# VHH binders against q9vxt7: the designs that were tried, part 2

Target 1, 187 residues: q9vxt7
Amino acid sequence: MPRPVLLIHGGAGDISDSRIAGKFAGIKQALRSAWGLLSPDNGSGGGSALDAVEAAVRSMELDENFNAGYGSCLNTSGQVELEASLMEGRDLRAGCITLLRDVMHPITVARRLMEKQRHTFLGGAAAQELALATGSERLQPGALVTEGARLTLKEFEDQVAQGKDPFFARTELTDDKPVPKTDPSGE
Key: E = the ipSAE of ESMFold2; O = the ipSAE of OpenDDE; V2 = 0.75 times the mean of E and O plus 0.25 times the DockQ between their complexes.

## First folded at step 1 (VHH)

Design a08 (framework vhh_8k46_1)
Fold by ESMFold2-Fast, scan of step 1:
Structure a08 (fold): chain B 187 residues (1-187), chain A 127 residues (1-127)
Amino acid sequence: as target 1 above (187 residues)
Amino acid sequence: AVQLQASGGGFVQPGGSLRLSCAASGFTFSSYAMGWFRQAPGKEREFVSAISGSGSTTYYADSVKGRFTISRDNSKNTVYLQMNSLRAEDTATYYCAREVTASIEGTYVSAEVFDYWGQGTQVTVSS
């Protein structure tokens, strides 16, 4: 009796115990979003594995508890630069997007690259052109930046200014003194 | 090559106990939270319990609170689910899962359907 398991693996990083409750809620929501596409008893029942994977990752990209899309960590210029990759083992196809800005769902752009373009890797302006050409809406600059992400970057910069090791600063922020996240609506 | 192997299921009478084990390999076990899910015949998969990488924080579905205890042994790369006061409603195939994580630096997200066919362990609670 085959029993499908959908696991979403973002890059391995330091996981703060204080954020685990939010991450588990987000994982549960992502799995539930995908479940109907995999199970004939729910939803359409005819969804592909790619549909399920995309739905789960899109759920994570909306969740500020994940470093994907909304709430992503900031670069040194205070900007969100997004990456997403998707691989389909059946035909060994892949789509990889990097240096994407002001788009909510990089995973959807990666899937469109895999399915509609000859390139398997795309970044920067070309990735943004693909996103817009294939139905993604351009967000206003800063829409993906949360106050929590801004505060984390500022505290990191303050630690560096105090002569702290960047790895020490990261450990202190994630494990010892977590920085609270807020959404852009101020809720 | 990430591998998760669930074991310890079996037949038990109402009020009995079982301990499930999940042996993990292919990743830095202590860096990931682990969870248990279950699926009863003809029903959707549901969350049961989860434990942080350090083991200090645990979460339980309301239906199992006070009866089930999750724990882990990071030296053995194993997570456990101690199930006490079992009920007929606990009859299901139990699955072990690794937490989803995203890259903390440079946003990189990988999504994959893991082909872990047959990795569940069956628990049957019946007289």
Scores: ipSAE 0.000, ipTM 0.139, lowest interface PAE 14.6, mean pLDDT 66

Design a09 (framework vhh_5c3l_4)
Fold by ESMFold2-Fast, scan of step 1:
Structure a09 (fold): chain B 187 residues (1-187), chain A 128 residues (1-128)
Amino acid sequence: as target 1 above (187 residues)
Amino acid sequence: QVQLQESGGGLVQPGGSLRLSCAASGFTFSSYDMSWVRQAPGKGLEVVSDISTSGGSTTYADSVKGRFTISRDNAKNTLYLQMNSLKPEDTAVYYCAKTIEVSTNPATGEVSAYFDYRGPGTQVTVSS
């Protein structure tokens, strides 16, 4: 009896204990978002594997516990810069997007790039143009920034100002704030 | 010190509604998942619902799906559980929990959580 299998990886590297629970919950929500598209027994399982992957990643892009969209780690300028990529196994097509700003769903832009088949990789201004041309709305600057991301950046800046390297900082037993250990983007 | 204080419990008729609240202090509320867990008379703890740090992701036990809604207000450090269509089987002490890990059994839909703190609980009794 062939059954669909969907595996989602939530990234690697050092994260605070409080972030672990959120990542697991987010993975479960992403699996729920995609499961109906994959399950032939569900009655709504008419979606493709590509549709399922996009749905799962879009769910994670809305979840602040993932470095994939809303709530992503901030660069040193206090901005969210987004990346997304996907590959279709049947035709070995790919779409990769980098340095995208103020767009809710980079994975959808990456899929549109793949479907156009002129380029496999776009970044910066060209990626912004593709996003707008293919139906993405430009969000107001700062819309993807969360308080958690701001606090993480501030702690990074405070450590640097004190002459410490935040990538090698230890988590204190009584400190409930996120501390970047490996890198601020999670891997 | 971490403090969690539930309110809103009471006696209600079958089919009725209650809204539980949990006031949190002593930690950065917006940085943690929060759960509602309950313990019925003579039974173990059951995870009822979990909510992610922003409220963007929620999980529910199959026993309460479609009837209960979890939400949070990070500006007020408050967790909520809206309980509708209450059944006698919902009679339990309800606890607010600061949550470290959440897992679900995909075959059974059972939700499990590891938490480091819980409140003293609020009693919900559903009886005619």
Scores: ipSAE 0.000, ipTM 0.073, lowest interface PAE 23.4, mean pLDDT 67

Design a10 (framework vhh_7sr4_2)
Fold by ESMFold2-Fast, scan of step 1:
Structure a10 (fold): chain B 187 residues (1-187), chain A 124 residues (1-124)
Amino acid sequence: as target 1 above (187 residues)
Amino acid sequence: EVKLVESGGGLVQPGGSLRLSCAASGFTFSEYAMGWYRQTPGKQRDLVADIYSGGSTKYGDSVKGRFTISRDNTKNTVYLQMNSLKPEDTAVYYCARVSVTYSGDTYSVEVDYWGQGTQVTVSS
């Protein structure tokens, strides 16, 4: 009988020492939140791996130290646009949500997509509709915006103003220039 | 309905100046990045300048130091001040609503609405 194993990731890239401490505490809290669902020694054990993953991500979505839900990065319009994805075990069923606004727990919407809909991927208006249809509350505009997120957006904008596109540097690994290739010979 | 209406184009002599205006309607203007792009004869559409909702700006290499983009959120208008105009600046200039979205550490930049364009001709 295998022991339950929970792996979560708190993001990639450089973070400050202060943010590292906060992220470590947040990861520990997320693991504690999820572990009780898997371990009989913590009460009502026997929850699924999917339940554990959702609980961990929901914990991180409430934690401003993570780029998920509350504290998410802003688009250049100053809005929080949320994303979440999950996959179920060996069956590899998946739910992916993008461009979702004013909802606290995108991971729960992604899970509802996986469980209730034929689609694997939803974004924008369709994702908003699914969230509302499956019981998510629409938050007041700006409820998910933190001071840290505003500062991160300003830093991004300052990089762009200096002729740097830090996010585009990653694309240079695959393309000379990141332009959509039109089919010049439609014959 | 989103609408972007350009004005201020025209004929000007080399070394002269023009100010383009773009009146926007149908969305919350202050929440969006806005930009100016141009299409020169025989070339693809090029970035002239972007201005983000937070106020930061980005310029195409050929116009840095000569052109200035600005916005007035109370008038829902974005401007392009063009100084020291050259014959090479002759183009149709397009106002655009610009979206930048993030997914982890990846992003996409999209122009989701274009104005109809305004002609700028720099001659003689």
Scores: ipSAE 0.000, ipTM 0.128, lowest interface PAE 16.6, mean pLDDT 66

Design a12 (framework vhh_8cml_1; at its last look DockQ between E and O 0.03; V2 from the best seeds 0.00; counts 0 for: pae E 18.8 > 2, placed apart)
Fold by ESMFold2-Fast, scan of step 1:
Structure a12 (fold): chain B 187 residues (1-187), chain A 127 residues (1-127)
Amino acid sequence: as target 1 above (187 residues)
Amino acid sequence: EVQLVESGGGLVQPGGSLRLSCAASGFTFSTYAMGWFRQAPGQEREFVALISGSGGSTDYSDSAKGRFTISRDNAKNTVYLQMNSLKPEDTGVYFCAAEISATFTSGGKTVSAYDYWGQGTQVTVSS
């Protein structure tokens, strides 16, 4: 009778009014991607909660408006270093990936870690090796970098140069900053 | 059988306060994280606040930080949401949920699957 319901929450930094529209479009697309796996009425009923959540996160990783995969925040060297983690509550299995580069879907690598490997935490070269071994395609360097991410990094650097501690500063990193918007549906 | 029953909603003027309650039964309450979510007319359901089974860890949406406080009483199998400085934008149906199936995080965004949900309680912030 009861069925799992998906929710998307969390996030980093402030969102301007112009970015809110892009975030909402991305959230709707992620929920649509997952709905078919959970809804018995769509003929795809019987998908697992893991399958549904992975589909939602993969949708967000393709959307430059999310700090996940494509469009992720840059490190101080201007590079994208990805992270993803997952945990299933009933069986208490977990997988965590960090310092992953040039892979579109870090959540899929984290799930493969949980399902196929003994390790529950993997980073750097070992994470790259797992991604390739489990079927992830290696992207060209810089493919995940966006103009929005570059603007965010510059604002962060400007705050630090002014002697502000980002952890304690009340100045918002993305406040009033224009960022590019991309909707996979072409909206 | 798992049951979650929300209460405490109502009509309040901007700047007012409300305390929502969610009474739980049918599962070992203290071992489950409990969350509050809301849905405005024409919008998708969104996260508001989360509290760990022990009550030692909490998480809030950006819009709730500084205004809302989530708490729980494991002896009473109840989770609460104290809402202060209410705004018209807070209007919606508020739902209680128990986290069960799966939680995923990528780049600071979290996607969770919740199997246990209440029916919701209406909160309206209007003059």
Scores: ipSAE 0.015, ipTM 0.362, lowest interface PAE 6.3, mean pLDDT 69
Fold by ESMFold2, look of step 2:
Formats: structure tokens, C-alpha cells, sequence
Structure a12 (fold): chain B 187 residues (1-187), chain A 127 residues (1-127)
């Protein structure tokens, strides 16, 4: 039997020293939740690589230290919109989900899409129906929102109000407001 | 500067034994895995044995299994290779190496990146 390897990457970007410990703890938890599924056959029966990858990502989706599921970044309406994808290396099958709402584990929905083989990519209402039809529970609105995500959105909104984001400053330049240019709270 | 100095080589008859030592300096010895390699004239350097930084895990080439034992003494910054039941095909220059990157083990083969090497010690097994 080949010896399994599991590698988890917690996301791109520059993380501060204060966040490193939480991210490492979350990665270790994801490894622990998935590793048993890769064990040899006579050790708990073993599992597939897809099972292990799904379990690892499900652990991260529950973990507010990651931008996945619980604690995801919010859209500009203050809501969590979920996406997930997975791909297997043997035949390069893939499942991609976007604009999913109020389900705990979008990675499981992506796996179900891949296994149905009808579409590679679903979003919105079609993704929502797939999630519910394949056994995902619909959560109460807001169940995936964390205080950290709310604060991040507020900081973004404050920067827009101050005109510091060049993208938003360009969209406000046609407004005939005093110097500084228009803030969102003004007339 | 980093130094690895091998010793204990020599001439021995088939079936004999030798114990090689590698004294290390210039780095934190206990945090590095250490390996032994050998090179016969006209051949590529080949893996012989590996020991983890703590000493708790070892690995051997097929030709070394059952005959050679790698060990380390982290208080002395020294790695050892006990070679028993020596054969003429064991003849060569034996090198000590220190690993800076983690070793990767797949399918019973050990693949390691070794960044520091000693000068080697000659082992000759002749009838």
C-alpha cells in the first residue's frame, strides 16, 4: 500500500504573528479530522483521498480562523456567500459551487456536483437546490456570520467613506461634493 | 563554519566490522537528521543510512539492512555507523551528511535533501 500524504494550506496572504497560532491550530485540527481516513486498511478500514480532502476542508469550514464557511468574509450586504471547489487528479473531474447560502459545508456540495457528472460549475438557485436535495441542512440566516467578519466589513466601509480606496474614489469623482470628495454619509 | 569530519575507516577482511564516526560542528546538531552515503570508484554516491534529529527514527538502504546500524550522540555532536558482516562491495568512500530540509519517505524509499557533507573516510574490504 502506498503511504498517504496530506498537505493543508490555510490560504494566501500576509498573516500577523498574533494570528499564526490560531491558523496552525486549525490546520492541525483539519489534519487530525482527515488523517484517519487515509490509514491502512486494517487500521479503521481506511478511506479515499477525496474523503480525506473533504473532511479536512469541512474542519476548516467550521473554524473561524479561515475564510471558509463559518467566519467567511461578508459581501457588501453583510451576508455570507459560499463557494467551494474540488478536483481529483486521476481523471481531473471537478465540482465547483458558488453563490451558495446558509449551508455549513459547501465542500460537500461541490463533491456531490462532481460525482453527479452533469455539470462542473453551479451557482445560485441551482447550487442551493443541489445542496438541499443531497441532504445539506438549511441554516438560519446569519448563522455563519462572525463578529470578526462584521468588523472586517466595517473597516472596509470606513475606508470607502474616507475615500482611501482608489476604486471607490473613481466611482465617486462625478459627484459635485466639497473637498474631500463625497463620503457615503453626505448629501 | 559548518564542519563534518568522518573517521574510523580502514582496511578490513570480508566478514569484519568497522565503526565510523562523524563529528559535527557549526550548527545545532540535534535539530538535523544525519545520513551516511558511500561512493565506489566510478559510481554515483549512494544512500546508506539515515537517523532523525532526536535519534528515534532510522532508515537503511536494502544493502545495509540487517548489517549496519546508525546511531547518534547529541551530547557529543556525533553520528555513528556500525558496519558488520562487511563485503567487498561495501568498499568505497563513506560520507556523513547533514539535512537542512525535511526528509520525504515514499513507498519505502527515503528521499532527502542534504546541504552539508564531510570529506569522507575510506573503507576497503578485501580478500
Amino acid sequence: as target 1 above (187 residues)
Amino acid sequence: EVQLVESGGGLVQPGGSLRLSCAASGFTFSTYAMGWFRQAPGQEREFVALISGSGGSTDYSDSAKGRFTISRDNAKNTVYLQMNSLKPEDTGVYFCAAEISATFTSGGKTVSAYDYWGQGTQVTVSS
Scores: ipSAE 0.000, ipTM 0.067, lowest interface PAE 18.8, mean pLDDT 75
Fold by OpenDDE, look of step 2:
Structure a12 (fold): chain B 187 residues (1-187), chain A 127 residues (1-127)
Amino acid sequence: as target 1 above (187 residues)
Amino acid sequence: EVQLVESGGGLVQPGGSLRLSCAASGFTFSTYAMGWFRQAPGQEREFVALISGSGGSTDYSDSAKGRFTISRDNAKNTVYLQMNSLKPEDTGVYFCAAEISATFTSGGKTVSAYDYWGQGTQVTVSS
């Protein structure tokens, strides 16, 4: 058997230097969370590739350094609309969730869809129903909204109000403090 | 507690060889890529070599290529750096570092990306 390979991508965009360290830390945490399930060599690696992938994404969904799950970008109404998709190559399966609200782990819902439903894509009320019916907790409204996300939306609104091209609007905003050269961060 | 302890440094003449070791503890060694870095006096720490968790992949700086060999023994939780044909410019403190990674791309790794660092071992190449 070939050794498993786990690759994680933390997203792309206009990422400030101040956010690099957090993103790399988050990616590594996701990797740690997943690798233990995937790798049989550490004694706990009894999980599947799906388990590992789900674990990784769940980790990132909790981390506001990734604008998915907690800390998701907001729609123009200031709301989080969650999306997640999962694909399995062995049997060519897929599950996709869109417009999900107030659920911590959309990726898990996507997996549930993939494994237990006849549909490949669910959105809105149907996705919500699936999530709750299959054990997801309904969070309080706004629970997934971060201050960073609010600020990002505000900046967007301000830029639009000023007549600037929204195409260049940032999707991640933070307090841009200089990162020391000696600070452990990413590439 | 995570520990990385380097050893094997010392004084050697130009053209000589050294073998550095880094003993790791406190984490699942085989899941981490291990790297060697060095820092010469008054210079920035620079990448020297990297090996994947499984040991199946390696990468080297241009200066290290052809002269240095990184290897690891996961049963001993140890990473090694065999340094041959040493030059005065190889003088510096050599650091062992660990990064959680199943794979990596060639071309070098940044120092700041590693999770754990040793205290370093001095390598001096002088006639």
Scores: ipSAE 0.018, ipTM 0.325, lowest interface PAE 6.3, mean pLDDT 85
ESMFold2 (binder alone), look of step 2: mean pLDDT 80; pTM 0.811

Design a13 (framework vhh_5c3l_4)
Fold by ESMFold2-Fast, scan of step 1:
Structure a13 (fold): chain B 187 residues (1-187), chain A 125 residues (1-125)
Amino acid sequence: as target 1 above (187 residues)
Amino acid sequence: QVQLQESGGGLVQPGGSLRLSCAASGFTFSNYAMSWVRQAPGKGLEVVSDISSTGGSTTYADSVKGRFTISRDNAKNTLYLQMNSLKPEDTAVYYCARGTAVYDSSGNLYAFDYRGPGTQVTVSS
């Protein structure tokens, strides 16, 4: 019998052995949150795919083993700046948030943006204003910083100082921005 | 119109190999992370492998690590899954899935908005 499920996966980056157990636990918790909205067997059913995705990401934003809220990577100034994006493919709607600070759930802000406007990208002060206007709680500065995030920043700085090219994966934005198409034959 | 079309499935004996392909159209393939996901009879969906938009990062489920290899050719808009040392437990419908950008700045989380119709893989003697 077909049953709707939403798939989430815990990343494409390098994962140290010390963090593997924490990431698997976090993935299980996020799947449990999403499954509860979709599965009638859990008694919660009837949620949409967007509801399930938001629930899963909110679970991971609370988990310091994921770089999605609490425990996010620090910028070069030692601050947490958050990104989140959400896309609905059927209607080509998207909500993209960047440079957001002191908000626990950036994914919820991205969803509010998508619901109000199609194909919108928002950052900085405008993103802060939207978060507060739509019910997000303002956190005390530094509330999202963890020891793990500080160690990650130090490792990044150490690699830069050694002349290495460190790379932090970025949120892949999937909006409807037109991409010029080139004829493969070169006409 | 977003389209994903898998091919390469079939019947194979334990210890055999198969290579799955997924032809993508209707979107800029090189802008999206992609995944292979599978569903065994009577089971839920399982993420088998992920690949970043550039192909620079890959992940694998513990059940397939060391046996399966995901790759992509952005010039041909094609995703691949090389499946070696196949086991009866690998019997499933395999789906090509497009990643949604619902992840943090380090790429720790992916969700999926589209999948293809799937291709059946049966591992049996």
Scores: ipSAE 0.000, ipTM 0.129, lowest interface PAE 16.8, mean pLDDT 64

Design a14 (framework vhh_7sr4_2)
Fold by ESMFold2-Fast, scan of step 1:
Structure a14 (fold): chain B 187 residues (1-187), chain A 124 residues (1-124)
Amino acid sequence: as target 1 above (187 residues)
Amino acid sequence: EVKLVESGGGLVQPGGSLRLSCAASGFTFSSYTMGWYRQTPGKQRDLVADITSGGSTKYGDSVKGRFTISRDNTKNTVYLQMNSLKPEDTAVYYCAKEVAIYDSSGYTVAYDYWGQGTQVTVSS
């Protein structure tokens, strides 16, 4: 009886200890969410590997510690633009979504794209229409923006204003960055 | 600016025929796949048919054998010939253009540009 395998990549790099704890907890939560669908031993499983991957990524999309869905980094216009990709190993089918806005779960849209067996890659207006067409709800503009994401955008804008290359510098709130001069004692 | 303008919709009796046209401008028409999608009342947009630059066609399951897609590259127009129309074919029909774009970061994205749609109603 073959056993399903689930792999989740949480991103490797210079991550502060405080961010590491949050990301590790989020990964554990995602694995627990998916494992319930893949546990054939107890008879309460019965989900596909694809269902398990979608469930895990949806969990991460709700967690602001991940750059996926809620809490995603902002573009230079202060908006969240989302990406997701999914591949089915058996038939090597794939779905990739980019430049998606105001949708909570891009991974679900990527899966719907793959299942339509029409396009592998969609972005912008076509991706927005597919999301709405396949049951995603349109969120209010700004619903996916967090304070952390706003601070990351400000850092990006400050670097651009100083003539620096923010992409080359690769700075973001989830990495080990200088802490603002604040006194947590309240004085 | 990419523009797609549909025409040819209307009211027709069951068993009748209609020919939809989509006039395209703002891009090199002969180089892109063109298609027709439809949105039935309360449903999402579904593929009706498409045609590649080389002439290969694909059809949705519900229209195979009844609808024919074709293109005229000299007129920058894609057509949908609809025969043996059924009440279930009632929908807004949209012309679509597939395009691949590279953004400033080097990522490749694919967009479907849509026309404004044309209403097809099959009833008595």
Scores: ipSAE 0.000, ipTM 0.080, lowest interface PAE 20.5, mean pLDDT 65

Design a15 (framework vhh_7mjh_2)
Fold by ESMFold2-Fast, scan of step 1:
Structure a15 (fold): chain B 187 residues (1-187), chain A 126 residues (1-126)
Amino acid sequence: as target 1 above (187 residues)
Amino acid sequence: EVQLVESGGGLVQPGGSLRLSCAASGFTFSTYYMSWVRQAPGKGLEWIGRIYSGGTTSYNPSLKSLVTISRDNSKNTLYLQMNSLRAEDTATYYCARTSAVYYDSSGYATAYFDYWGQGTTVTVSS
């Protein structure tokens, strides 16, 4: 039988200037993906609100600046384990996925759970089965790991080795460098 | 197979002390972060605290003055010492293995538990 899972959030809520620039670029791309489904002017309008949300989150899952897929933080074993959730407000339908490995788009799996299954929450082996059964491709182990994620894990390990609580440690320091200009010409 | 077995629960008078144990097997206990979690009747789960492989501890601030978590890696055993017990401490107490601690880009840390024991019940009453 499956054991209960408890999720605990906490830590140092600090974002460096260099990370802010990447997040702005990623947010713009996610909004552009969602807008394309809703705007009639570009010929791709008429998508649902769920389609727009899924498109935006899928964009962020491909972006290493978000903890949502590619580039996600590593567990202490150096692995990426993914979570995603979404809710449809009209009927209060929901889908929540946890402990998913080697799948590019957890948000798509969460949506499939909401649409195709009686369950609202799924994790581990059952989530892996749903992902594969509903058309997700299994990635090679390590495909979602980035250098940034490895450095974050090392910082965590260094803090623990020093006897510090990683929940209260900063993952990065605010620096005094100017914020990079992220206004690309030619758009 | 991974197993966690709690013991030491029972009936305790208000103001009393109690020490819970958790015997671990089926994995390299010394390399894992371990936690205690409790659930009072009809209530949700409440995290008590965590202990790292080297013995460094982190506690729920509301419980820090009342509990001490320790471990003996040579015996594969986790301990929870509780003092000044109150009726509100009546709960089932679980030991849990912490599978991961994640940091997001904002510096938030997320932890979850992949294995739990069956629990041991502590009842605080006269």
Scores: ipSAE 0.006, ipTM 0.250, lowest interface PAE 10.0, mean pLDDT 68

Design a16 (framework vhh_8k46_1)
Fold by ESMFold2-Fast, scan of step 1:
Structure a16 (fold): chain B 187 residues (1-187), chain A 127 residues (1-127)
Amino acid sequence: as target 1 above (187 residues)
Amino acid sequence: AVQLQASGGGFVQPGGSLRLSCAASGFTFSDYAMGWFRQAPGKEREFVSAISSSGGSTYYADSVKGRFTISRDNSKNTVYLQMNSLRAEDTATYYCAATVSAYYDSSGKLAEAYDYWGQGTQVTVSS
């Protein structure tokens, strides 16, 4: 086997959706989470490359500075709709999940789709059923919503009420100190 | 290989100004956020300032806000730190870094940490 290499991207191009200092900390934590699965020091690659990628993304899904789980942007109904995708390079197998709600780790659901289902892409009710069937816990409605996300939605609504284009009324939470993502399930 | 070359440091009196530059090569500069960090003798490395890939967003540590200005020129693959009203506590080695990607190999070393961190430039503020 070739030596394992882990690559983590905090985003392509502009990272305006995340606080830069918090994103630096989050990327380092994600690498640390994934390294334990690949390191000889804890059982010489006891995890696969997919295990390492999943661990890194799960770390980012817990980090409020990433739009990837807890702290994700709200839809117009004030709800978090989650998405995640994962691909295996050798066979070009993929799992893509969209419109998932009240699940902490959409990347884990995407991996289960890739491994256990015939579909490459799944959303809505079917994605919810897969998540529950494969060991994900359903969170209380609203558990993934942060105050920052609520503020962004309110500003969007205020712009609409004022007759402005809401798609140009988005805010970045740059004035707030980066905070660690709190797992609302208590994990 | 990816390179970040920091320059512009030197000796300056309290209240003076310096402009640091970081020239980047070996990667698509316009795809990366850039940051400045500093490390004083016997202290941990600390964040100073950062700028988004487009230059549309800038961030500053409280200790330098209002005194330092970060900017970038994507046509020259360069990020700058304008330092005004310098104080003795600003004395440190200043490093630039690219921030949207990280890699490591099976040896546990961050290959990008070397390529994505400049060699540093020394700033000394003394009378």
Scores: ipSAE 0.000, ipTM 0.108, lowest interface PAE 17.4, mean pLDDT 64

Design a17 (framework vhh_5c3l_4)
Fold by ESMFold2-Fast, scan of step 1:
Formats: C-alpha cells, sequence, structure tokens
Structure a17 (fold): chain B 187 residues (1-187), chain A 124 residues (1-124)
C-alpha cells in the first residue's frame, strides 16, 4: 500500500537561482509540518485534514518567501491586510476571513470561525474581534511588512502612474520581489 | 539532526501516577504533530496519544481515555504524558514519536522518528 502523500505548491512566478533555495526550503518545511499530521505513528488514521491544512498554511505564513502572512503585499496605505479560507468536506463547513491586520496566522482565525460560529465569512473589525477573542496575539503595526513588500508596492504604484497595466507589468518584475496576491485597486 | 529523548519512566504501583517527558531537537518542534507510542511485552506498537503542533487538538487510545493527558511546551521543545490511575496493562516501553520530511541532496524523503524509549512498569 502507498504511504500518505501531501504535495504543497510554493506560489507562482519565475524563480531565480538565488531564490530557488529559499522557496525549496519553505516547501520542505510545509511538507514536514503537514506530514507529521498524516503519519501512521500519530494515530490509527493520522491527524485530521484540517490540522494538516492549518499546519501547512501556518508554516507558509511565517516564511517570507511566500506571500501568505509575513511578507504579504501591502494595500495602498502601506498596510498588510490578510485573508484566509478553508473548508471541511464532511459537514460542508467553511470559514473565510478578510481584511485582517496584525495577526500572524489568519488561517487559524478562519478555522475558529468555521468551528465556533454559524457565519462563514467575516472581515474588518468583526474579523479582528474574533481573532482576539479566540486567542490570537495582536502584533505591533508593521510587524508583517518586509522591505520586499514595500518595494513591490512602489513598483506597482510606479506602473500605475506611468499608465501601464500593473497586472501585465508583473511579469517584468524580478522574483526577488514578493508577488502581489490581490488585484490592484488602481488608485 | 532530529533527536527525541524520553525520561520519567519507572516502577509504580497500580493506581499510581507518572509523568513522561520527551526532549526534542533538530526540527521546528511547534510545527509538528507529536505522539506517544508504547510496546507492551510480547505485543506490537500501540499509539497512545497524539497532539497537534499548536496543542489545540489531542486524541487518545480508548485504553487510556480519561486517565492519560498529553501536553506540550513549545517554548521548551518538550512533550509530556501525564499518566494517572495506572494499571498493570499499562506496563510497556513508551516512545516519543514524530514524522518529518527530510531532504537528502535535492530529494525530499518522508521519515518517521522515535526516541530510544523509557520503561514503565506497573506492579504491586
Amino acid sequence: as target 1 above (187 residues)
Amino acid sequence: QVQLQESGGGLVQPGGSLRLSCAASGFTFSSYYMSWVRQAPGKGLEVVSDISGSGDTTTYADSVKGRFTISRDNAKNTLYLQMNSLKPEDTAVYYCATSIAVSEGNTVALSDYRGPGTQVTVSS
């Protein structure tokens, strides 16, 4: 019988030789986090699918080589606004969080929404309140902002100011800069 | 290098208590599920308890539910098993275990890790 397998993708974009090692290490760490939850030695069936998903996403949220959490792209005000979603197949439950700030692991907040509330979607102030109510620590403003994210926002603003399509111009950016996750607002 | 080292085993009377500890090193402890596994004399391995990386999710074998409690201290890279109301049938070697993807060259291999074990004997 084949052993349990989990495959994680480390985002999109061209990878330079200097970035390959970082992205490869990040993918390996995410696999390690999730594999521990699927091992036969961790129970009759291994860990839950939700535990595996949460562990993998939490690992990527800490890794600046991925645009999830730490190192995420900035809004036009220079702030990190976080999103996370997950779904459980058995009960068809879902949790979606948007416009969350200064929280390390949005995926954990999304899971708490799914498990504790009848709502499937929360954003802004309501999402912030849920994060604090369910044990998330409020980070200092700017803790999730990296120099790479600041440079990506600046390049995006420059493209817009020059009348270029920033979505199209993205393919011209080096992969040493974070890849934007959200479509541009254009203002 | 992944290393797991158990401690806290010993001889105890039925109805007594023991707390096992497992010191972990060589990996990001807080990101991995951890288990306690035991092997009784003449029997195979039994998974006793599991705990998620955050500590929010735990499971227990039916044989130990209500008597054993698994916990972890991620700041100290330590896994614990509090064993109460011990029975003679709990006599076994107890192992700390985890599963980690390990790279060798450019290949990622999935590997199971277990400590050397600590003996628990429940006898009058």
Scores: ipSAE 0.000, ipTM 0.096, lowest interface PAE 17.2, mean pLDDT 65

